# Designs tried in a protein design chat: VHH binders against Aspartate dehydrogenase domain-containing protein (ASPDH). Part 5

Target 1, 283 residues: Aspartate dehydrogenase domain-containing protein (ASPDH), of Homo sapiens (Human) (a6nd91)
Amino acid sequence: MADRGPWRVGVVGYGRLGQSLVSRLLAQGPELGLELVFVWNRDPGRMAGSVPPSLQLQNLAALGERRPDLVVEVAHPKIIHESGAQILRHANLLVGSPSALSDQTTERQLLEASQHWDHAVFVARGALWGAEDIRRLDAAGGLRSLRVTMATHPDGFRLEGPLAAAHSPGPCTVLYEGPVRGLCPFAPRNSNTMAAAALAAPSLGFDGVIGVLVADTSLTDMHVVDVELSGPRGPTGRSFAVHTRRENPAEPGAVTGSATVTAFWQSLLACCQLPSRPGIHLC

## First folded at step 1 (VHH)

Design K07 (framework vhh_8k46_1)
Fold by ESMFold2-Fast, scan of step 1:
Structure K07 (fold): chain B 283 residues (1-283), chain A 120 residues (1-120)
Amino acid sequence: as target 1 above (283 residues)
Amino acid sequence: AVQLQASGGGFVQPGGSLRLSCAASGLTFSDYYMGWFRQAPGKEREFVSAISWSGDSTYYADSVKGRFTISRDNSKNTVYLQMNSLRAEDTATYYCARDESYLYSDFDYWGQGTQVTVSS
């Protein structure tokens, strides 16, 4: 066909971030060449009275009927595991839960579907400060190590499997230190920034990037993300190094901050402007 | 189906006390931060209090700090709000909510609410 018209966007997940994206798409989307074509949520009752019935998708498997160009996941890693490849059959996919990509089977299935259907997998960089700088440094062969530490109050962690046995609230307790791949399946909610780091540094990947989870009882009002990286040893025996600390306010009663919503909205806009190339791309 | 049932509201005079309850069903209650919000007629919904999964961490709006106490009983899938020294400005519909998002403080599942009226 000669002209495909506006980009058709589907939203998967109707929590606070999903609600904000839907509101922006309805209010600002048309002027930006975007059309919201469906909203899906695990609990469909969430959408009652706030999402027009014509936009509500009851069965995610039927998404192809809405003919989306981009599907935005702001729900859970489980959606990527179970439905990512099916989504890629129909549309580009913006992944809000990149911890799902730590599963080699999921990554392989997404890459295969991406190549077969000629659709892109985009990953929102999330809370990872300096993601583009890390990516460029790695592409130039200048990255040797990357360590990402997430520190929060013990109640801020939801740990599963082997990591659940190590969850002990102390004044300052290291719950995990090791490859990001070993962390993501058992801390899917607390490892997304680390997954983004692994994707930003493909020379290291999920097996080479080190994730550290710290329970700190003094962090009642913030989450802290520390990023440490180094380059190869130089002639003097010294290495290039960068250390970044990000303090994120963590008030349980606050709405998802405007900064978080704005950052994800910019990721959505960015992937609509990027070439639809197969593969996994940060935005 | 997930349900949050708020109760315990009513009419009370300034200086009085009320205890609100929010019973949860259809979810693993201990996996979620729980909170209380309120909305007075013609005003935006505002945060009141929140409690962590274990109950070890509690948070309060400055307007209620020292007067209200949030607690939870994971064995009964219930969160409570003990409201003491009530003021006319506490008059509102009170809603309990869960944090459905994996982002901290993204409260996005709301019960039907319970009305609290503080008047002489």
Scores: ipSAE 0.000, ipTM 0.254, lowest interface PAE 11.2, mean pLDDT 82

Design K08 (framework vhh_8k46_1)
Fold by ESMFold2-Fast, scan of step 1:
Structure K08 (fold): chain B 283 residues (1-283), chain A 122 residues (1-122)
Amino acid sequence: as target 1 above (283 residues)
Amino acid sequence: AVQLQASGGGFVQPGGSLRLSCAASGRTFSTYWMGWFRQAPGKEREFVSAISSSGGSTYYADSVKGRFTISRDNSKNTVYLQMNSLRAEDTATYYCAAEYDYGLDEHEYDYWGQGTQVTVSS
């Protein structure tokens, strides 16, 4: 895991995921060649008593003063929309909310800043189990379809716009089924796995990958992610097909399950091993 | 978008009760998680309670569990905090807050109401 360092890491967001990440960076970072140089949160009061004052960054625009090598976003897509390009001026960026990349203007601005400043945009593969296999399959021309279904208790969803008016009349209700691009603006907290899938399968992208949101009142202690993919028809008339099901323990109201927190830490460690080349890269 | 107005604070004896209200304006109230926070003199702001957008899930800080009850009425765009068995250490300015539905982390709050003072003293 460790290479040349210490790598100077800034953390943007201090919710459950950010708190876990900061704790691990403080406890394990030094031995792994990582140095936490700042923590920022929209509500700075959340950091009081837990983050040393010297590490608290009050104004995100001043992040350059801390000289980070990597900035980790574990806040929300709005940060990527508003500050992603500015962050790339100073550091590599690990995007925790890849639903932001469904916006073509945001993706373009990040790619332009990445190229201009010679910094990488990393996307945490997070809850998407098998992301690297999907990427390899797609690169080989072996991917025809990809469908990602997220099922959670209704209280686990944070929905906007047309999706906020959707009824959940039964114990198991499909709230959305369609292109990932149409989902991300209205479910930015619940579509990150699907955004990661779109980025893992560039031949399909945000317009070709199908995202499905399911409200299931029986899911009182877990989130479920189903990934279904198929290849092109072969000479025998059969297509390659894979179906995976990931069950992640979570309380009914939680957006982030425990396995996702652990996976994100591994993504942070992994992107420190990857080359800092321009562009968008999964880790 | 969302504007929040907290009310219902006041002076009360230990063991007494108060009901706080937070009235919201705007068309998106029913999509937000709502929370109550408090700040005592000389202390940082702390979480008190939260309620899901549907009202189906509620969460409480250990210090208030069993004494406080959060509820909401989406038809009236209002969230409530029923405070029973009040103690001197409950003395604080109480704030209501709405969670913006963007982000990776539960309990991130973007919209805050003005505070309402609760004083528990004999």
Scores: ipSAE 0.011, ipTM 0.348, lowest interface PAE 9.1, mean pLDDT 84

Design K09 (framework vhh_8k46_1)
Fold by ESMFold2-Fast, scan of step 1:
Structure K09 (fold): chain B 283 residues (1-283), chain A 123 residues (1-123)
Amino acid sequence: as target 1 above (283 residues)
Amino acid sequence: AVQLQASGGGFVQPGGSLRLSCAASGSTFSDYAMGWFRQAPGKEREFVSAISYSGGSTYYADSVKGRFTISRDNSKNTVYLQMNSLRAEDTATYYCAAEPFYDSWGSDEYDYWGQGTQVTVSS
């Protein structure tokens, strides 16, 4: 760990997060013991003029030629489904699309590849307030329920399949309430926090953690995320309970990027400090 | 991916009107929220207007509300900005942008940017 050369980092996805991570890796990476070895994007034209040509990877399947130690996915669940196991053949994987892990086949393939190649699967903990506390509570046997609610203006949702046809009969309508597993395939953009919660609470998992999507026409400038958890009933007849409310500015077209990018950058740095052991780990 | 081409800019007098168009090519246009931004010399890009992927919701900067109207035609892969009652302060290069479909963190920042179109409001 401590005595090896720089960590070789590949970035998959050149949207807002990818752009900021690439810029930061080029500017600050060397002093932090990190070397950017490739950037891949579905549309390679997006990288023109900003990513050095020598760092541009045209075919993701050729990533092994760049010898990465860590591949960071900031693109889409589809990349994890289609390429996650192939990436794990060569490197540790930091998953930016944790909703992909709600698919049992994908989770099994990643865990099998992780075990076979001795590489870790990391998920950014910064997607959820109190993730470490939830994880410790669950490990101690103290977690009985976990519910994550996202409220957004109806047109703020990017819903697919059965959820795409949902109507909002009133100003505040519940579009989905149930296991996170049932939500992730149809709301990948709105379920990342819920997927992180399922991974933070393995005793409950994707089938036990409850995700709720609320269409609220009054939320024109923010998204609201509520996290509710409870423990077992104590000797006084009361349960330990925590409720957090997170309000995120969400004005269409507003550039808010710094907080989200900074949180993910901290997760990237944190996972480089964690042991590279097989399995899925929050970082 | 989506590629964007902005057009319709030009020279107009104060109080005049202008319509900007942003033509998109590629797949999945209807999966993107679309926005208009502008940049005056020496200033950072600022938000002007946005329209949801369905077209059901529109948003405007306070400086343009009541004067500008954003609309989209998903069958033509085009977004429009109708600019009325133009002021000297509206002089800028106008850009159209699409919200990134593949940003898994639910970002409200736009990824794909079209070529700018210059709008000059002066007598």
Scores: ipSAE 0.011, ipTM 0.223, lowest interface PAE 9.3, mean pLDDT 81

Design K10 (framework vhh_8k46_1)
Fold by ESMFold2-Fast, scan of step 1:
Structure K10 (fold): chain B 283 residues (1-283), chain A 122 residues (1-122)
Amino acid sequence: as target 1 above (283 residues)
Amino acid sequence: AVQLQASGGGFVQPGGSLRLSCAASGFTFSSYDMGWFRQAPGKEREFVSAISRSGGSTYYADSVKGRFTISRDNSKNTVYLQMNSLRAEDTATYYCAATIYSWYSGSLYDYWGQGTQVTVSS
């Protein structure tokens, strides 16, 4: 078979993660068979002086004119709600804000567009360590419970609605404990790992996976993700259990840690090598 | 076998003090965060206090801050809870528990003692 041209990549969002991805795509993309074809940000002024004008997309609705093969969302769940289905008309979509998929209407619209246009929805696993093991255990019918706890300094949270009014009077405060679906609307930037866990464990899903948010003032430069799961009883009557703790260094007040930025780049590279099959897939 | 033996409970008047002890065996004590939980009749089990595996960090429920002090002795495989200025609402069975991850992971406290009863009444 003849060599294909480079994969055409569009980036939606120009915050910390978007800036890192654009920089890497410009510096390393050509050698990896990737071509950056557009960058979009709600505020185009944020791209001034750093993104070449020819790569700046002014209207996201016009993305089809750039003929992308993959569009990477590193902006906000709102983009997935409003534009995800339209993006899937033209390209595969790598979702950086999987908390958007906690909304059943959004999930349905993405799945319908994915099937209709034969494009894949990829979800970056982010800070979720062991996502593939969780997926395999669930596929084998062996997953009984899954709890994901995210602990960070209060300044690392970007909370909305009832959670934005929550007080953290002590050095450690549990802000939320319950189904991931109930958390995502109020912590869209801090629940992405939990959303990825719900997607890795479809037998439990957004209603069966338990998410816990902890504000810990001692975590000035660290994000902590604890994953605990239980499985079937073994021959001795003891239940299978796995407990994983991931400690990720982060700038003070940052939502996204440095290791997560690097992991997202690897997710981008991985999904460019995966078949473009309809449906939602972790990468 | 893993065992956690809580002791030191009893009857005390409001304003009094008690010191609870939890003797651990059957696991590498210094590798576990230790916690104290309590349960009154008809109520769910409630977090009271926790101490990191090194002893360098301590955590308290808002209801007990300033009144209770948690400590541990890794050479004796024992965790302690010093309870001062006791109130009627502190009446409960007190359980010690161990976790390999962190005190705030809730359900990860898989090793539990039988508990020790604390009754605060005049």
Scores: ipSAE 0.000, ipTM 0.240, lowest interface PAE 12.0, mean pLDDT 84

Design L01 (framework vhh_lunsekimig_d3)
Fold by ESMFold2-Fast, scan of step 1:
Structure L01 (fold): chain B 283 residues (1-283), chain A 120 residues (1-120)
Amino acid sequence: as target 1 above (283 residues)
Amino acid sequence: EVQLVESGGGVVQPGGSLRLSCAASGFTFSDYALYWYRQAAGIERELIASITSGGSTNYVDSVKGRFTISRDNSENTMYLQMNSLRAEDTGLYYCARDYYDSSEYAFDYWGQGTLVTVSS
């Protein structure tokens, strides 16, 4: 019979999404039974003048002193790799960079910490529209294939390793096509939607879900996410199939529209209402 | 990788002028919208001026007619010409661009800022 509030929330990362979440937590949090207890960013200068000094956490390792119930990661996969297990010692974790979970060592460490400390790992659905439908279809045994295509202007990609040498000779070039697991280590910022898809479809996972990166020079003001899925062949020889296309207007340098921020905020609220069950859960 | 370096701040008398510069590197400058933000002591950071890749400009009401944002794509530099400066314009000025990223979980790129002090 534990008390249900106020829930103590820490935010890790102060980019576009982090700034919006901090603003909402300060303005709406108290009436929703939420208390912002810290904000951390690798570069603390980004918080200067916008985050109250008393809420600024200088060393992420000291997060336990703030006694959080939920820590929200809106920073980078490296934070999950380096600090995810430490966070789980103290709080539930909402992962905003699910590409980190494509690394089997990281996934294992988070699952072990989650089970040992009895805290949940939550993954936000992000830009993946239809994540709940995919999850339900997969749970019912109705999912056979899932392909997620991410198309953006070449300047919108931040690629590493073998993908950093990729050439875009035409106006529309496929930079990668293959299992999501092979993509995430070399496109950690451009593969989060695909990682969320792999987590929404555990029967396929990171090895069965196909990720495609497309450099399209005409997409100067738009990011496009295309999701194609199919079920097993039915009695008539036909398969259930769904194709969705999400077009996100995004001028270079412009703030992303509120739809994604609102979806993430709803994920945060949902995590605060759910029981803290060990394991990795979509919200 | 991406870097934005502000310069041109200083101490100026009320009614004076300053020109701030933002030198950019590590990205295709001509394709990005760019912003000037201002942070005064004890006040939230506010957007002051913006310029799109096509050269279209926008200003917060308090600086309209006094400040002019411009860009030189050949030099990868953005400017803020500040005229008729007031004590309320005192603050740390930041050059910014959003990180253009299809994942949507990315940081803006902000420089260290350049300090403008308007005092007599």
Scores: ipSAE 0.000, ipTM 0.140, lowest interface PAE 13.6, mean pLDDT 81

Design L02 (framework vhh_lunsekimig_d3)
Fold by ESMFold2-Fast, scan of step 1:
Structure L02 (fold): chain B 283 residues (1-283), chain A 119 residues (1-119)
Amino acid sequence: as target 1 above (283 residues)
Amino acid sequence: EVQLVESGGGVVQPGGSLRLSCAASGSTFSDYYLYWYRQAAGIERELIASITSGGDTNYVDSVKGRFTISRDNSENTMYLQMNSLRAEDTGLYYCAADFYEDSWGYDYWGQGTLVTVSS
């Protein structure tokens, strides 16, 4: 976007994260050069009494009428699958559900639409600490392995298909361990950090980055994300290695940790300051 | 695992009152966001009232001033006080609970309780 006027922002999704973003855009947006132009939710009843009627968009296909500069997706991967390319016809897109990009058809369609309409696809880093360091290490040829483990209380997972049938017989149960691509379709709401990691490490990608889901009944007030990476074996026979542990406070059963809302807001602000260019970019 | 059990539905005359209750069992109640939905004959299911974990309330315009949502975390129960009932208020009333994490469903739904407003 070349225009320096107020950025026109549309929000797709009115769950916990969407509610926080809408509230912040209404209270702080004008002073930051942002104007909220629509809010859409699959169930419009959830917006009743809290979103001004003039800002409610009834049909997502009509978003072009609101002339957005940036559309922020905080709903579900299905929105990216079904509407991502259509959104890119009108605006830059900030993807809050990057697990959608594990689907090769979706990724291709977004890249094609991005190129055709000259709009950017931005992916929020989410709870992934060190995304920039991972990107830089990978670009330098220094990354050989990347493993991301998410541990949360069982009530914090929203699992589908074969993962929904898994038992958690002990206090700490590994529900999945394998390529991120195999995880995303069955844990679309709990694999976004791992999808961000796959996008941060393109040499490994969705097929090379390992995702691990752990159900831990003792984690009643936090989510834990462990990131383990290694480089190639050096001349001394030792590999560069990093292991980080991030503890994020979370309400019992919550998918989204409290720190995630602040991080996502910063991603939104960053997208408004970056030049519009085709492709998929982490922010 | 939270189970939601609704009660208080029944038959009332126009202008009457009913109090619906939604009792939770099996888990901590105070951290949930809570909702009352209504499905009337020939009308799409609609969100009538909501109350956040912090106690903030919202209402659809058609019930403002007539209905009051409240919660009692010590009793693990949510209420809907319905006053000045009209024929159009007839329907199945559902309670729902979640952390309001996304727009793609609720963690827990009640079974529904029938409210009939008739002369």
Scores: ipSAE 0.015, ipTM 0.347, lowest interface PAE 6.3, mean pLDDT 84

Design L03 (framework vhh_lunsekimig_d3)
Fold by ESMFold2-Fast, scan of step 1:
Structure L03 (fold): chain B 283 residues (1-283), chain A 120 residues (1-120)
Amino acid sequence: as target 1 above (283 residues)
Amino acid sequence: EVQLVESGGGVVQPGGSLRLSCAASGFTVSSNYLYWYRQAAGIERELIASIYSGGSTNYVDSVKGRFTISRDNSENTMYLQMNSLRAEDTGLYYCARELYGDDYWYFDLWGQGTLVTVSS
């Protein structure tokens, strides 16, 4: 961060997470060597009264004029699909919607742009507990299965296509169980942690990591993420196994919990401390 | 049934007034982010006014001071009061819903549109 003056940060998306990040960047950014240079939202009216007019970017295509070092996406997978490669022409990109990377064309385009322009693609780990341990285990050839279950009150889901038609007949209903790749297009906001898991475990990837969505009416003030993994069967007939459970406080009906906001802020800070390397990296 | 239905369009002289209504069914207007768009012949659809779940409002510069967006929670209806109408305000007016404070980059509900003509 210190090598070239303040890091110039642009924020794309002004929903709950974007609002929290912008507030922190304005209040704490200068002392941390960060300068907020633009905020973009599809509806600029949402920024009225809270984002200084000079920081509001009206057209995302004009982001190069603000000379960002890092662009933070906290909007929607569509931004990554449609503008990710263009952003990488100008800056490193922190992806807040990694479900976009389940699309092979998008992943390829981001990797190509990353290599061509020598900018990093960073993926926020979200609610994925133990991402670094999963990555190291996989790199050592020690991972055979990875299952990520997200349980949320039904009002906390934003589902599309076939998943939007799924009914919840009981107090605890499994809405989906299968490969993460099959989930991401229909649950782009509720599958980000699972997408991060697929990226942390490249030997399994989007086709080998299993994602599970559970609607649980008792979860009125939190989201729960369970991670289950196993290694190969050893000579004793036992397999290495880990099970973690993360409970994230959340307002009723909210997609993003308070723990996720704090974790994302730490991901943003980590991106500014790492050397820029092309490719896709978890932070 | 989840839908938005516009009404109140018509023909008015320059300087006249119109009040557009957007009736919602299947959801509550006070819990949602709602917008008015207009589309003139040969021109891309333009966002003109918005009202957010908490009741705060925003307007495009060309209508500020002339148009007022409001809602009646008991009638589950959003309104656009249009004063000092100009020829440039002619177009098809749509209401739209965006779900719960997140920017999905696309509105999930649109009305059918209501035509406003400001002429001679």
Scores: ipSAE 0.013, ipTM 0.312, lowest interface PAE 8.0, mean pLDDT 84

Design L04 (framework vhh_lunsekimig_d3)
Fold by ESMFold2-Fast, scan of step 1:
Parts: sequence; C-alpha cells; structure tokens
Structure L04 (fold): chain B 283 residues (1-283), chain A 119 residues (1-119)
Amino acid sequence: as target 1 above (283 residues)
Amino acid sequence: EVQLVESGGGVVQPGGSLRLSCAASGFTFSSYDLYWYRQAAGIERELIASISSGGYTNYVDSVKGRFTISRDNSENTMYLQMNSLRAEDTGLYYCAKEYDFWSGEYDYWGQGTLVTVSS
C-alpha cells in the first residue's frame, strides 16, 4: 500500500455499507496496510457501542486532526456538496455518492480543490459493470451512445420532486427516461450507477448519457441494471453494440444489494493502489 | 410496503413513566437494526436508543439508566420503556429501520408519537 506506515482511512457515513467497511477495516485493515482513524455519521448515536469512542469524530470539520490519507464517503450527495472540497484539503476522497457530481458547481469545486491540494477524487463504480471498458472505448472515440436502466421494486426507490408525484398502478412503469443530469436531483440515491456511467463516458457526460428508472413490482428480491452502448456506424452500416444485464440480490425494500457492498470494498482497496493524481478517477 | 407505526405517547408528570411501541410491517423485521429518535422543538432529530438484529442495545448518555429499548421479533414490534421522565424528554418520538448506503441520511420513519412531560 505504501513504504511509509499504514494508510490512514476515515469513513464518513455509518449505514449498512459504512458498518461493513468499518468492520472490515478493524478486522483486516492492519494486515492490508490500512488504519481506520475516524468514523463520522450525521447521527453520532448510531455509532454508540459499535464504534470505539476514540475513533468517533464528532465534527466532520475537524477531520484534519486525524491526518487521513483517504476519506471514504458512504453517506449522501449532500456531504459531497457541503464538505467535499474541505476533505480534499487533507486527503484523497472516495465518493460513494457520485450523483452529487451531476451538479456542475460541485464538480467544479471538487476539481479545483483536487488540483490545488494535489489530491485525487475517486468514484466507486457501484453496480456499473464494464466501467473500465466504457472509459477505454470513449477515450478511443468509439462511443456514440450509452443508456443505463435501473429496475427495482417501487419500495426500493427514494424519489423527490416530479418523480415522487408521478404514479402508475401498472406492474412495470417507466418513471424517467432522459439525460442523467435531469434525473440526479430527483433520485439522488438511485442514480449513482448512472452518474458513474456519465463519469466513465466524458464525451457524453451527464447530458449525453441516458438514464432510465423502472418500477417493477415483480422485483421483490433483486435490483437489475441494464447497460446498453453503441459505437459509430461502420462501413457496412452496422454499429458495435454491447448490452449487459446485472442482477443483484436485495432484501425486500432495500435500495442496494449485498453484492454492491463487496464491490465497494474492492473499490476502496483499489484506491489505495492507484496513483494519487488530481482529477476524478473511477475505481 | 414498509410501515412503522408508533404509539404510547401522552402527557406525564416529571418522574413518571411511559412505554412506546413501534409496530412494523413490510420487511424482514428480525434482520434489521432498529432505532428510536426524538425531535424536540427547534432541535434536529436525535438518535436516543438502538437495538441491533442480534439484540445489542445502545443509548445516548442523557437517557442511560432511564430508558430501555427492546424488540419482539415474533410480533414485529419494538418498545421503548421510559422511566424517570424529565421536562427535556418532551418531543416527538420516531422509530426507524436502518438505512443502507443508497438511502443516505433517511431511514424508514413512522409518523411519530408525542411525549409531553409537564407539571
């Protein structure tokens, strides 16, 4: 991980994913060259009895006192909006809520802080399969379209504004279809995979990548992510095309599946092995 | 769908007792950590007590020794026994189911039950 002592990791957010990460960092961190130096949660009582008092950070603004090398955000887009630039003053940042980056002001502030303080912004790819292939295809000029569809049971969505007001009694309902940028403000928790796709395909970005939300009452134990992409038309009139379908088991009413927790742990480990360079990078 | 319904609130004199109940449906009750939050006038919601799926309990310092959280997995119900009530315990009491990474800062919340401690 590093020639110096262990990498110092701070965790922001103590929901299911945060709890899993903290447990793994305490049990496996030392042998992997990682040291957990703080855990912060908006409701500090949630950590009572499960997080050692010495590791509990009361005020996120004081994170610099713990001297982290990496801060992992597993909380909410609001944390990135409000504290992302401040975190980058002290450490590399692993963003678990990339829907926050659909806000151009937030993206600009993070990029400016990243450049100024010489720290990396990493984005977890989440349920997005093939993120590296998408990025490489886009860099080569081979990507024309990218469409990401997330289908869950209605109880798995956390929708706001116009999306929360919409209703359909049908068993399978399209709640949104359009640019990812238009979706993120109204589905910040459910659009993270689509935000990761927009970041993987900068030629299309948040305005060119199409996000689709589908409420499917038959999906009581599973979340489904479909990724459809195409390249330019070739000489024969045919386009390169890829369609992937990821089925992720989930508890009834849960927003995320158990496989996502394992994938995020892999992203955290990958961040510690990647070059710490300014800018936004998928891991 | 997930539902959490609080009950048991009321008006009580300082030093009195109340028992709150939270009846849950629509999820695998025994698999989730459960919480009691309190919201006083002008104050953001505060986590006051928690009980894990394994039965481990935690309390904020201001209620330790006075409040007891418990759960009955066979009845899908969580309880908060409140003893030695103080004026500062006045507020709306909410039960909540643990949130996951994607739900962010909000759990599944009930409508709340009002506790008023006054003389």
Scores: ipSAE 0.000, ipTM 0.223, lowest interface PAE 10.6, mean pLDDT 82

Design L05 (framework vhh_lunsekimig_d3)
Fold by ESMFold2-Fast, scan of step 1:
Structure L05 (fold): chain B 283 residues (1-283), chain A 118 residues (1-118)
Amino acid sequence: as target 1 above (283 residues)
Amino acid sequence: EVQLVESGGGVVQPGGSLRLSCAASGFIFSEYALYWYRQAAGIERELIASITTGGSTNYVDSVKGRFTISRDNSENTMYLQMNSLRAEDTGLYYCAAYDEWLGPDDYWGQGTLVTVSS
């Protein structure tokens, strides 16, 4: 534990979130007991001038040579689909794209690899406020409904398939409302908080948690996440209910808000302190 | 470093055709999903067409059947073939690239002006 030496961290993805994490790991990691051992990005040119060449990993399949204790995915669901099980052979995995887990085959493969190699799958809670309270309420059998609404400027969405040509004619347009499972394949970057909610509430899961995407042209400098849940009926005949609103500052057109970046760094630190147990765990 | 440059805009009569080009440099073009956006006077920027790395396309309803998006990975260029142009198609046309592997990095061109006038 205390005499273990530094935790060896690999980062997969060098977008804005990855850049923030790598910068912080290089500047503050050593004093926190963390050592950055590789950075991988599909386009290695993006790492030029900011990531030391010795830390750049050219082929993700060779990650085992760097002996990571934790691999942090801040790239895309496709990495989880294609390489998640291989990563779990070598290290614990912190999933930054939990929308990948809406695919039942991927979830099964990660759970099987996790159990076989005795490594944890951690999911960053991102912009999901109250994740532990949701999990505890659900574990106690007290959760009846969970609805997560994400509102952002239309330029902040990265939509695919049927949603790619979605039009926002009004100041506030609902682009999707339904089970989280139906949303994740078409909004992989904008549904991660909803995927985290489905994982926090396994009694409801991806099919029972309701996700809502809203394009709001007035949100030029923030993303908004509203979480609504209901629980058991009380003595007065009223049901237990909680509604939270989280406002995340963001540049116009940005997918990731600044509050989410800060929360992800805390998730990374938490993963290094939590027990390495098989299974999928929120952090 | 990373650059997107639109060309092919101009003045055209109603019913005419134009082909827009978006030349890309500084990234691995074949790994990016690519988009055409339009900004008309007095309205918000609108997604017109998209093309995935695999070549699958999608269009906003107002341009379906009239516009065709395509990509040439060997030339690092994306195209928008615009047929049966209408006055409502007037605007600045922007190309954009979103890296599904790199996260929220956005690459945008400067825009090319299309004017449909009688």
Scores: ipSAE 0.000, ipTM 0.229, lowest interface PAE 11.9, mean pLDDT 83

